# Designs tried in a protein design chat: VH-VL binders against q58483. Part 5

Target 1, 193 residues: q58483
Amino acid sequence: MKVIGISGSPRPEGNTTLLVREALNAIAEEGIETEFISLADKELNPCIGCNMCKEEGKCPIIDDVDEILKKMKEADGIILGSPVYFGGVSAQLKMLMDRSRPLRIGFQLRNKVGGAVAVGASRNGGQETTIQQIHNFFLIHSMIVVGDNDPTAHYGGTGVGKAPGDCKNDDIGLETARNLGKKVAEVVKLIKK
Short names: E, the ipSAE of ESMFold2; O, the ipSAE of OpenDDE; V2, 0.75 times the mean of E and O plus 0.25 times the DockQ between their complexes.

## First folded at step 1 (VH-VL)

Design n11 (framework fv_necitumumab; at its last look DockQ between E and O 0.03; V2 from the best seeds 0.00; counts 0 for: pae E 18.6 > 2, placed apart)
Fold by ESMFold2-Fast, scan of step 1:
Structure n11 (fold): chain C 193 residues (1-193), chain A 123 residues (1-123), chain B 107 residues (1-107)
Amino acid sequence: as target 1 above (193 residues)
Amino acid sequence: QVQLQESGPGLVKPSQTLSLTCTVSGGSISSGDYYWSWIRQPPGKGLEWIGYIYYSGSTDYNPSLKSRVTMSVDTSKNQFSLKVNSVTAADTAVYYCARGVYYYDSSGYIDYWGQGTLVTVSS
Amino acid sequence: EIVMTQSPATLSLSPGERATLSCRASQSVSSYLAWYQQKPGQAPRLLIYDASNRATGIPARFSGSGSGTDFTLTISSLEPEDFAVYYCQQYNNWPYTFGGGTKAEIK
């Protein structure tokens, strides 16, 4: 069993990374292999609207996306994290999402477990709308979407952080990320029995 | 108004460590709104980002230099520093310290630059 | 890393003329793009941030536009002091990267 966590932050060590790593740490504590991927150091290009992936089973654009999609296909669970940009995901994460169309051929992500993390500047700072975009991505890929476990029990990991490292002091946000990880682990284990 | 001033040796021998300090005046380095950067410019060439540090000590280094670079911050002296290990002639450049504007997980434009200090790597 | 390409490398114009400088990113940088001016022997100076916002003290003749991968710096009427090297810089992805520069020189 393996769960990957992908940060859409343009910063490799930002607050989004902190929350994604917190979720992955909770998953690792359950005995599941984890891998963290930052999009900050990847070459990503937007979808050009071609239909070649439909016929060839992969995108013709040469960059880092294909390797990431391969890791997504091999995982049992996927956590996507993003800073809040205008109530939505970062451009980096949106590029990855738009380029994931080849994985819909044969529904290669079917029944994999999806969890979302968002970091905003305030507690009601667009985290929920950003998480909703990520959930819609999971749903169109026929994945199983989960929120964070009780006692936090909301829509996923929701962090508050403006400056680098702010989320280290966001005890509530870290708890939501940790409980998201616990729920992802629980459901992955149920499916992989 | 904020001023940044670089200091350190202008000549470093190959294989040694290049060490520079930036002194900040007119503003506190202990601010959540800013990060503190080093940028270099080889003679006749363009600008290259070396890395930055936040007042908490959090750093991001340019991957091309990460194995050789260390930054540190001293909030009590309102200073931050750069060390580049195992220097070669390719490290000859004007080194600028700079204040970057921070906005949650992004932002990275520079609102104030130091005057720059030329560091020559030669025997 | 994101590669920033500036064009033209050199722009030869006379005072009073309009200057248009281009900056292209190898992948989308949203609106997280800044422009700097560097005169010989001096540190760079911030002109524009967030693609279109003028920095404090920058004359109205400087304007920035664009989003995604294509950006433009416009100087509506060149003054003698505007002949300098201009750099664009993206801060959407780490490492933050600069363009190669455009040198505005007197014709």
Scores: ipSAE 0.006, ipTM 0.512, lowest interface PAE 9.5, mean pLDDT 87
Fold by ESMFold2, look of step 2:
Structure n11 (fold): chain C 193 residues (1-193), chain A 123 residues (1-123), chain B 107 residues (1-107)
Amino acid sequence: as target 1 above (193 residues)
Amino acid sequence: QVQLQESGPGLVKPSQTLSLTCTVSGGSISSGDYYWSWIRQPPGKGLEWIGYIYYSGSTDYNPSLKSRVTMSVDTSKNQFSLKVNSVTAADTAVYYCARGVYYYDSSGYIDYWGQGTLVTVSS
Amino acid sequence: EIVMTQSPATLSLSPGERATLSCRASQSVSSYLAWYQQKPGQAPRLLIYDASNRATGIPARFSGSGSGTDFTLTISSLEPEDFAVYYCQQYNNWPYTFGGGTKAEIK
């Protein structure tokens, strides 16, 4: 069993990365292999609407997206994290989402467990709307969506921070990220019998 | 085992720019799990953070020094550097380069220090 | 900026005695607290991170405890090489700050 965590932050070191890693730590404590992927140092290009992937099963654009999609296909669970940019996901994460159409051919993500993390500059400052965009992505890939485990049980990991590392001061946010990881681990184990 | 070595002039005149370079060996400066830091200690006194830099070039500086300080990184040489403008006698200190840790179980502590280099500001 | 206050400024003790060093933060730093040892003429050395975890190669006689605002470094039985200056450092909030130090001296 394997769970990957992807940070959509444009910063290689940032609050979103902290929360995604915290969720992965909780998963690793449950004996599940984890891998972290940052989009900040990847070459990403937007989808150009060519539709070649419908017939070929592969996008003709050559960049770092293809390797990330391969890792998503191989995982049993996927955590996506994003900073809140105007109530939604970062451009980096959106490019990956838009470029994921090859995986929808044959629904290759079907029944994988999906969890979401978002970090905003203020509490209740778009984390939940951003998480819902990530949840919509999971749903259109026929995935199983989970939120954070009890006792924090809401929509996923939610943090508050402006400068890199500020989420170290957000004990509640860190707890939601850990509880998201615990729930992802629990459901992955249930599905794998 | 990671090692850090400071280099630069030991004597700087007032109003000039202090420039130091830290060479990292036994490890890569390009790791996303570490911050590269400068910390100083006036003779016989305590420690003060100057700032840190990520391999991406992102920085944060102590607000007390921010207007006079710049840091940079050269990943091809496995080095990072410090400049302090408009120095005065108050900038006389041992300057340490250091590796700051950023992990999901710990953040911001220093696991390796350089030897330190004394920089004296005098006319 | 978070102010770190160390006490006492000086500990005068004999080898074999137990040393207790205090560090207090002006606001909560959770468990993001490190302790460093600095011997004369040397760079600081990491002893404890995240309040209670010993760094690699640090003898078991060193232990850390506390969370929030109050932290303690304990040296269970002082060895001759332990007479040095000890600094705490918070890394909960930038700028990261050090305490003023506690000097452990031979009585």
Scores: ipSAE 0.000, ipTM 0.438, lowest interface PAE 18.6, mean pLDDT 89
Fold by OpenDDE, look of step 2:
Structure n11 (fold): chain C 193 residues (1-193), chain A 123 residues (1-123), chain B 107 residues (1-107)
Amino acid sequence: as target 1 above (193 residues)
Amino acid sequence: QVQLQESGPGLVKPSQTLSLTCTVSGGSISSGDYYWSWIRQPPGKGLEWIGYIYYSGSTDYNPSLKSRVTMSVDTSKNQFSLKVNSVTAADTAVYYCARGVYYYDSSGYIDYWGQGTLVTVSS
Amino acid sequence: EIVMTQSPATLSLSPGERATLSCRASQSVSSYLAWYQQKPGQAPRLLIYDASNRATGIPARFSGSGSGTDFTLTISSLEPEDFAVYYCQQYNNWPYTFGGGTKAEIK
């Protein structure tokens, strides 16, 4: 069993990375293999709507997206994290999402477990609307979407951070991230037993 | 090469249920790449999409027939089936089972067709 | 539903001539348009998908073009076996719909 965590933050070691890793740590504690991926240092280009992937089965754009898609396909669970940019996901994460069309062929992510993490500058700063975008992505891929575990049990990992490292002091955010990890691990185990 | 074959009664009485089965050979139904579809063609007329079913059992029916149509899939037998309730003379047609190709959010062209089976609704 | 309109209803030509068939959608279907050939007593056969891609085994004399609402199937030089009914079909929006067909008949 393997769960990957992807941070859509342009900062490789930012608050989003911190919370995604916290979720992965909780998963690792459950005996599941984990891998962290940051989009910050990746070459990502937007989908241009050419539909070549429909004809060839592969996107003609040569960048780091294909390797990430491969890892998504091989994983049993996927955590996507994003900073809150204008109530939505970062451009980096959106590019990855948009470029995931090849995986919709045959629904290659079907029944994989999906969890979402969002970090905003305030407690009610768009975390939920950002998570909703991520959940929509999972649902469109026919994945199994989960929220954070009890007792926090809402939509996923939600952190508050204005400056780098702020989420280290966000106990609520850390707890929700860990509970998300626990829930992902629980459901992955249920599916794989 | 993938082949599809329709089977079922060629005659159905009005108000009864039309039942057909499609047997797929040369390929597995257990693939998310395809819509498993039913399409009909009244004698001398055009083609009408009835609906489709995925290997998972997920379905979508033509709104014009939704209230009367039920599809099912049996992956163990590599078959999928169609039921149309409360048939009338308007349901007389050649019924085709077909494989639709899926890609992302907008795909549905048919790459393989069954030979078709005529179903006549008559008292 | 999206209405597909084919023209002409009947096309009378001789072998060796060029055939041009039109298909119009009531709203944009992007490039999600397929063409089929149907001979009497047979099931339709896929010719073109995604508006311009020729299906496997289809002769080069068949070609498709267009996007949005207007599409064309062209047979560069008609062979005797090409006289049949041709249907276009959109798969941009459910329910997927077919045109009324164009019958290519021998003059």
Scores: ipSAE 0.012, ipTM 0.544, lowest interface PAE 9.2, mean pLDDT 92
ESMFold2 (binder alone), look of step 2: mean pLDDT 92; pTM 0.940

Design n12 (framework fv_necitumumab)
Fold by ESMFold2-Fast, scan of step 1:
Structure n12 (fold): chain C 193 residues (1-193), chain A 123 residues (1-123), chain B 107 residues (1-107)
Amino acid sequence: as target 1 above (193 residues)
Amino acid sequence: QVQLQESGPGLVKPSQTLSLTCTVSGGSISSGDYYWSWIRQPPGKGLEWIGYIYYSGSTDYNPSLKSRVTMSVDTSKNQFSLKVNSVTAADTAVYYCARELRYFDWLSPFDYWGQGTLVTVSS
Amino acid sequence: EIVMTQSPATLSLSPGERATLSCRASQSVSSYLAWYQQKPGQAPRLLIYDASNRATGIPARFSGSGSGTDFTLTISSLEPEDFAVYYCQQYNNWPYTFGGGTKAEIK
């Protein structure tokens, strides 16, 4: 069993990375293999609106997206994290999401477990709308969506941080990410029984 | 106006510990809006970031120096400090303390600097 | 670590001339790039942050541009006080890294 965590932050070490890693650490404690992927140093290009991926099963654009999509196909669970940008995901994560269309051919992510992480500048800083956008991505890929486990038990990992490292001191945010990881691990184990 | 001022010995012997303090005035170090950094500049060379501290005591250090560097904060005195152990001639530099300007939700550049203090490592 | 490369190392110009300074990052730093001015015996002074925003009190003759890996600082018409060393700095990644500097020297 393997769960991957993907940070859509344009910054490789930041608050989104901290929360995604916290969730992955909780998953690793349950004996599940984990891998962290940052989009910050990847070559990403937006979807160009062609239908070649439907005909050939592969996007004609040459960049780092195809390798990431392969890792998503091989995983049993996927955590997507994003800083809040205008109440939604980063441009980097949106590019990955839009370029994932080939994975809908045969619904290659079907029944994989999805968890969402969002980091905003304040507690009511758009984390929930960003998480909803990530959940909609999981739903259109026929994935199983989970929120964070008891006792936080909401929609996913929700961090508060302005500067890099701020989330090291966001005990509530770290707890939501950790409980998200526990729920992802629980459901992955149930499915892979 | 916010001002930063370095203080500490200007001469340190090889193998000893270099210890510097930055005093902040005109603003509180207990602000969640800023990180406080040390940056050094060897004579005739460029700038090297050493590390930062947040008022909570959270730190990160440049990996090239992490084994020898410790930072601490004293919010009651509005100060933060740097220790570099086992110094050599390569640690001779002007040492600056600086504040990181916040912009949007992410790390910012250094908007205020101390005047710098020259530390010479010599026997 | 991200390597910041500045060019030219030295720029010899006369007052009134336009100065163009380049900074290149070894990998993308998005727009998280700052420019500093340093005069002999003084601390660096922040000129530009987020690639193109002038810091408080910085004259309009200073402008920044660029994103990703290629950045430029432009001084539209050099004043005598502008002859100094200029450093770029990325703050996208830990550790923060500075360029080697460009010295603007009076001809």
Scores: ipSAE 0.000, ipTM 0.445, lowest interface PAE 18.0, mean pLDDT 86

Design n2 (framework fv_necitumumab)
Fold by ESMFold2-Fast, scan of step 1:
Structure n2 (fold): chain C 193 residues (1-193), chain A 124 residues (1-124), chain B 107 residues (1-107)
Amino acid sequence: as target 1 above (193 residues)
Amino acid sequence: QVQLQESGPGLVKPSQTLSLTCTVSGGSISSGDYYWSWIRQPPGKGLEWIGYIYYSGSTDYNPSLKSRVTMSVDTSKNQFSLKVNSVTAADTAVYYCARGPYYDILTGYYFDYWGQGTLVTVSS
Amino acid sequence: EIVMTQSPATLSLSPGERATLSCRASQSVSSYLAWYQQKPGQAPRLLIYDASNRATGIPARFSGSGSGTDFTLTISSLEPEDFAVYYCQQYGSTPLTFGGGTKAEIK
């Protein structure tokens, strides 16, 4: 079993990375292999539309997206994290999401477990609306969406941080990320037994 | 992919209004993910940020220029524009338009795509 | 406003040498710092953002480091095309401000 965590932050180290890694650490403690991927160090391009992508299947754009999609296809669970951009996901994560359409051919992500992480500048700073966008991505891919486990038991990992490293002191946010990881691990194990 | 192109008169008389437009292609300005800025560079000198506009029409200007600068956005044309009033020889510069990714409300942005620049000379 | 100071103003080096460019902010900008390269007659090109992230297409010889008030751009081995003017820019607060530039020239 394997779970991957993808940070859509334009920063390779930062609050989104911290929360995604916290969730992955909780998953690793359950004996599941984990891998972290930062989109900050990746060549990502938006889908150019029908004039370049005229048929279903592999997109003709040569960049880092195909390798990330391959890892998503091979994983049993996927955690997507994003900083809050006006109540929504980052451009980097949106590009990955939009480029994932080929994985809907045969629903290659079907029944994989999805968990969401969002970091905003304040409490009630758009984390939940950002998480809902990520959940909608999981739903359109026919994935199983989970929130964070008890006692936090909300929609996923929700962090508060402005400057790099701020989430190290966000005890509530870190706890939501840990409990998200625990729920992802629980459901992955249920499916694979 | 994403391309920005400045346009407008290359010569403006002192005391008149300098007016420039930036046309964006390969991406939409009607997006919450980006701010759109003007930056200028006088000949042989460094870079000076003029201001930004968000697709909603929200702006922030460099305080050194705030009394003379206005920016506007036209989402239907995928363009944003700059006006600098009461120009003097000190406003002679190459003017660049640029895109900046939005991170959060308290953080500014870097510029990932730039126009080629247009020289505006202020002289009689 | 946050004042950005770059040093040295001019850096004279030979191809193959390591270049180290400094940028200092008058107050903390955390990691909200970018580096640009500008060649004569061209627009600036983004090299580094968030102090240490290389922009798309930028060669591995370029690296950034630092946080708070002190930042460094390093070019591990200068190529002929690297002789240009380099600017740092903070985006920790508005107004956005640039350094005065460092000109890398062949000695």
Scores: ipSAE 0.000, ipTM 0.425, lowest interface PAE 19.5, mean pLDDT 85

Design n3 (framework fv_necitumumab)
Fold by ESMFold2-Fast, scan of step 1:
Structure n3 (fold): chain C 193 residues (1-193), chain A 123 residues (1-123), chain B 107 residues (1-107)
Amino acid sequence: as target 1 above (193 residues)
Amino acid sequence: QVQLQESGPGLVKPSQTLSLTCTVSGGSISSGDYYWSWIRQPPGKGLEWIGYIYYSGSTDYNPSLKSRVTMSVDTSKNQFSLKVNSVTAADTAVYYCARVSLWFGELSYFDYWGQGTLVTVSS
Amino acid sequence: EIVMTQSPATLSLSPGERATLSCRASQSVSSYLAWYQQKPGQAPRLLIYDASNRATGIPARFSGSGSGTDFTLTISSLEPEDFAVYYCQQYGSTPLTFGGGTKAEIK
């Protein structure tokens, strides 16, 4: 069993990374292999809308996306994290999401477990609308969507941070990320019985 | 128009603490949209970022200076301050205070700068 | 830390000429790159942010381009007041870092 966590932050050591790693740490404590991927150091290009991947099963754009999609296909669970940009995901994460269309051929992510993390500048700063966009991505890929486990039990990991490292002091946000990780681990184990 | 003005002693003895204050006018330091920063420039050399502070008191410092630097904020006076401990001749520089814009909820660039104040470390 | 390298160190040109200044990051900073102008005895002045956006009040002759690791500041036609030192600064990762500067001087 393996769960990957992907940070859509353009910053390699940002608050999104902290929350995604917190969720992955909770998953690792359950005996599941984890891998963290930052989009900050990746070459990403937007989808050009050519539809060639629909029949050929391969995107013609050559960059780092294909390797990330391969890791997504091989995982049993996927955590996607994003800073809140205009109430939604970062451009980096949206590029990855839009470029994932080849994985819908045969629904290669079917029944994998998906969890979402969002970091905003305030507690009511667009985390839930951003998480909703990530959940919609999981749903269109026929994945199983989970939120954070009890006692927080909402939509996923929700952090508050403005400067890099601010989420280290966001006890509530860190708890939601940990409980998200626990729920992802629980459901991955249930499915892989 | 937002303006920043540095103030503090221009001469500090080696081993003592360098202490500077930045007064902000034309805008509130209590705004959630900005961080406040110190940058220094040794004579004839380039710029070095020291650290930033948010109006809540949250700080982050350049790792190269972290052990010697403290920043604080006084929202009632619309000011923030810098202390550099155990100074040496290498700390001789023009010290600038600046506003850090938050863009897309993340740290960005310095949009307004103070005029700078020269601090000389000498016996 | 991300190291910012500016070239050339000195650029000698005449008024009316085009200036091209380069800035390279040791690792990708996406578009999180700003340019500043500093005249002798003055504080730096923001020219460009997000690699290509001109700050308020900055003349159209200043333009920025690039992404990832390679960035350029272009001054299409130098005015006498443009002879100054120019610094690039990344904000893709902390600590925030500046380039060593390029001095544009009159030939």
Scores: ipSAE 0.000, ipTM 0.482, lowest interface PAE 15.1, mean pLDDT 86

Design n4 (framework fv_necitumumab)
Fold by ESMFold2-Fast, scan of step 1:
Structure n4 (fold): chain C 193 residues (1-193), chain A 124 residues (1-124), chain B 107 residues (1-107)
Amino acid sequence: as target 1 above (193 residues)
Amino acid sequence: QVQLQESGPGLVKPSQTLSLTCTVSGGSISSGDYYWSWIRQPPGKGLEWIGYIYYSGSTDYNPSLKSRVTMSVDTSKNQFSLKVNSVTAADTAVYYCARDSYTIFGVVTPFDYWGQGTLVTVSS
Amino acid sequence: EIVMTQSPATLSLSPGERATLSCRASQSVSSYLAWYQQKPGQAPRLLIYDASNRATGIPARFSGSGSGTDFTLTISSLEPEDFAVYYCQQYGSTPLTFGGGTKAEIK
């Protein structure tokens, strides 16, 4: 079993990375292999609206997206994290999401477990609308969507932070991320029985 | 741009204390975002992690060196330091200071920023 | 401590060839594995972290794979500047440990 976590932050050391890693750390404590991927380290280009990926099974654009999609296909669970940009996901994460069309051929992510993380500048700073966008991505890929486990039991990992490292002191946000990881691990284990 | 620079004596006599300082510029140790480590490399050999320090003063040392190693941090000078006591010829190495790339609970992550290294020779 | 073993110790290849470097951990490190490149007289340079993520500025010809105890660094087509020593490093537990290195040299 393997769960990957992808940070859509343009910064490798940002608060989004901290919460995604917190969730992955909780998953690793359950005995499941984990891997972290930062989109800040990747060459990404937006979808050009062609239909070639449907016919060929691959996008003609040459960059780092295809390798990431392969890892998504091979994983049993996927955590997507994003800083909040006007109540939605980062441009980096949106590029990856839009470029994922080839994985809908045969619904290659079907029944994989999806968890979402969002970091905003304030507690009511658009984390839930951003998580909803990520959940909609999971749903269009026929994935199983989970929120964070009890006792926090909401929609996923929700952090508050503006400056790098701010989320280290966001005890509530870190707890939601850990409980998200625990729920992802629980459901992955149930499916892989 | 973050830069790390080692400084200290290049020659230390056997049984004395090796003392090195790493000066950080372009970033703050006080930010709490990173672990700061020392790594050494004997001439012609591989890399050995010595230990880390966090801005709070919390440390973790390689068990093979723990009895002889002390690290300290001076946030006002944006520096962290290494002391190795009772040195022998086996401590002759290039010493690097380095910063990890990101924070995860209980994990020192890979080193993205390194100092240039300073050769310390232990000889009488 | 977790012991990291790299093979081969020396890899002799020509520019344009594919290089495959192996790293084995004595116990599982999950995906907490990094690869570094070191040229003579220089500090190590981070290439890959979390087993397969390319560090900032690293060319696409470098890729990492593996999990648990067995890891691979692949250079799809060697360029002259790629002839260097490569080290793997685990960070799944302290003490952090490095492999013995693989020297890529021109045949």
Scores: ipSAE 0.000, ipTM 0.460, lowest interface PAE 18.2, mean pLDDT 86

Design n5 (framework fv_necitumumab)
Fold by ESMFold2-Fast, scan of step 1:
Structure n5 (fold): chain C 193 residues (1-193), chain A 123 residues (1-123), chain B 107 residues (1-107)
Amino acid sequence: as target 1 above (193 residues)
Amino acid sequence: QVQLQESGPGLVKPSQTLSLTCTVSGGSISSGDYYWSWIRQPPGKGLEWIGYIYYSGSTDYNPSLKSRVTMSVDTSKNQFSLKVNSVTAADTAVYYCARDLGYSSGWYEFDYWGQGTLVTVSS
Amino acid sequence: EIVMTQSPATLSLSPGERATLSCRASQSVSSYLAWYQQKPGQAPRLLIYDASNRATGIPARFSGSGSGTDFTLTISSLEPEDFAVYYCQQYGSTPLTFGGGTKAEIK
């Protein structure tokens, strides 16, 4: 069993990274292999809408997306994290999401477990709408969507931070991320028997 | 309030290493609150981002310079530094250090800049 | 890398006139765009972030608009101190990239 966590932050040690890693740490404590991937140091390009991936069976764009999609296909669970911008995901995460369309051929992410993390500038700073966009991505890929476990028990990991490192002191945000990780681990184990 | 000041040799010979230090006052590098960047501007031309560093030592460099650039941070002195190896005349520029608030909803990239230091690559 | 293109290269206007400066990205940067002002011999100064938000201390005559690939900086009525070079910068992805600049000069 393996769960990957992907940070859509353009910064390698940003607050999104802290929350994604917190969720992955909780998963690792349950005996599940984890891997963290930061999009900050990846070459990503938007989907150009040419439909070549369906006709050629391969994307014509040469960058880091294909390797990330391969890891997503091989995982049992996927945590996607993003800083909030206008109540939505980062450009980096949106590029990865849009480029994932080839994985819908045969629904290669079917029944994998999805969890979402969002970091905003304030407590009601667009985390939930950002999480909903990530949930919609999981749903169109036929994945199983989970939120954070009790006692926090909402929609996923929700952090508050502006400057790098702010979330180190966001105890409630870290707790939501940890409880998200616990729920992802629980459901992955249930599905894998 | 917060001030950044570049320091280092103004003249560097071709093939040698360009070394600059940025000293921060009125704020702490070690707090973990900010990223710290270097940006350069050749005389009469536009701005080029070189890279940034976090207080832990984590860096991200412009791919065009990545093979020649190293950044480091010294939290005890409240400083961060830039080294550019194997310099040529193309590296002649005003070098700025700048504070980066990090990427998050509603926040900007570079809120405080040093005054800049001219580095000329010449024999 | 995302290429930022600014136009015009030079804008010649008189004090009191309205200035409009354009910035185009080679791919969508959403609203992850900042504008800077640079005067000769000085470091750049942040004017606008997130495409349309004024930085602290920046006069109301400065405004930004746009999203995706097309952005505009507007100065509603030019003051003498506004004649400078203006740069746009995207922070939608690394490497961070700047436009080539627009020089606002007295006609």
Scores: ipSAE 0.000, ipTM 0.473, lowest interface PAE 13.6, mean pLDDT 84

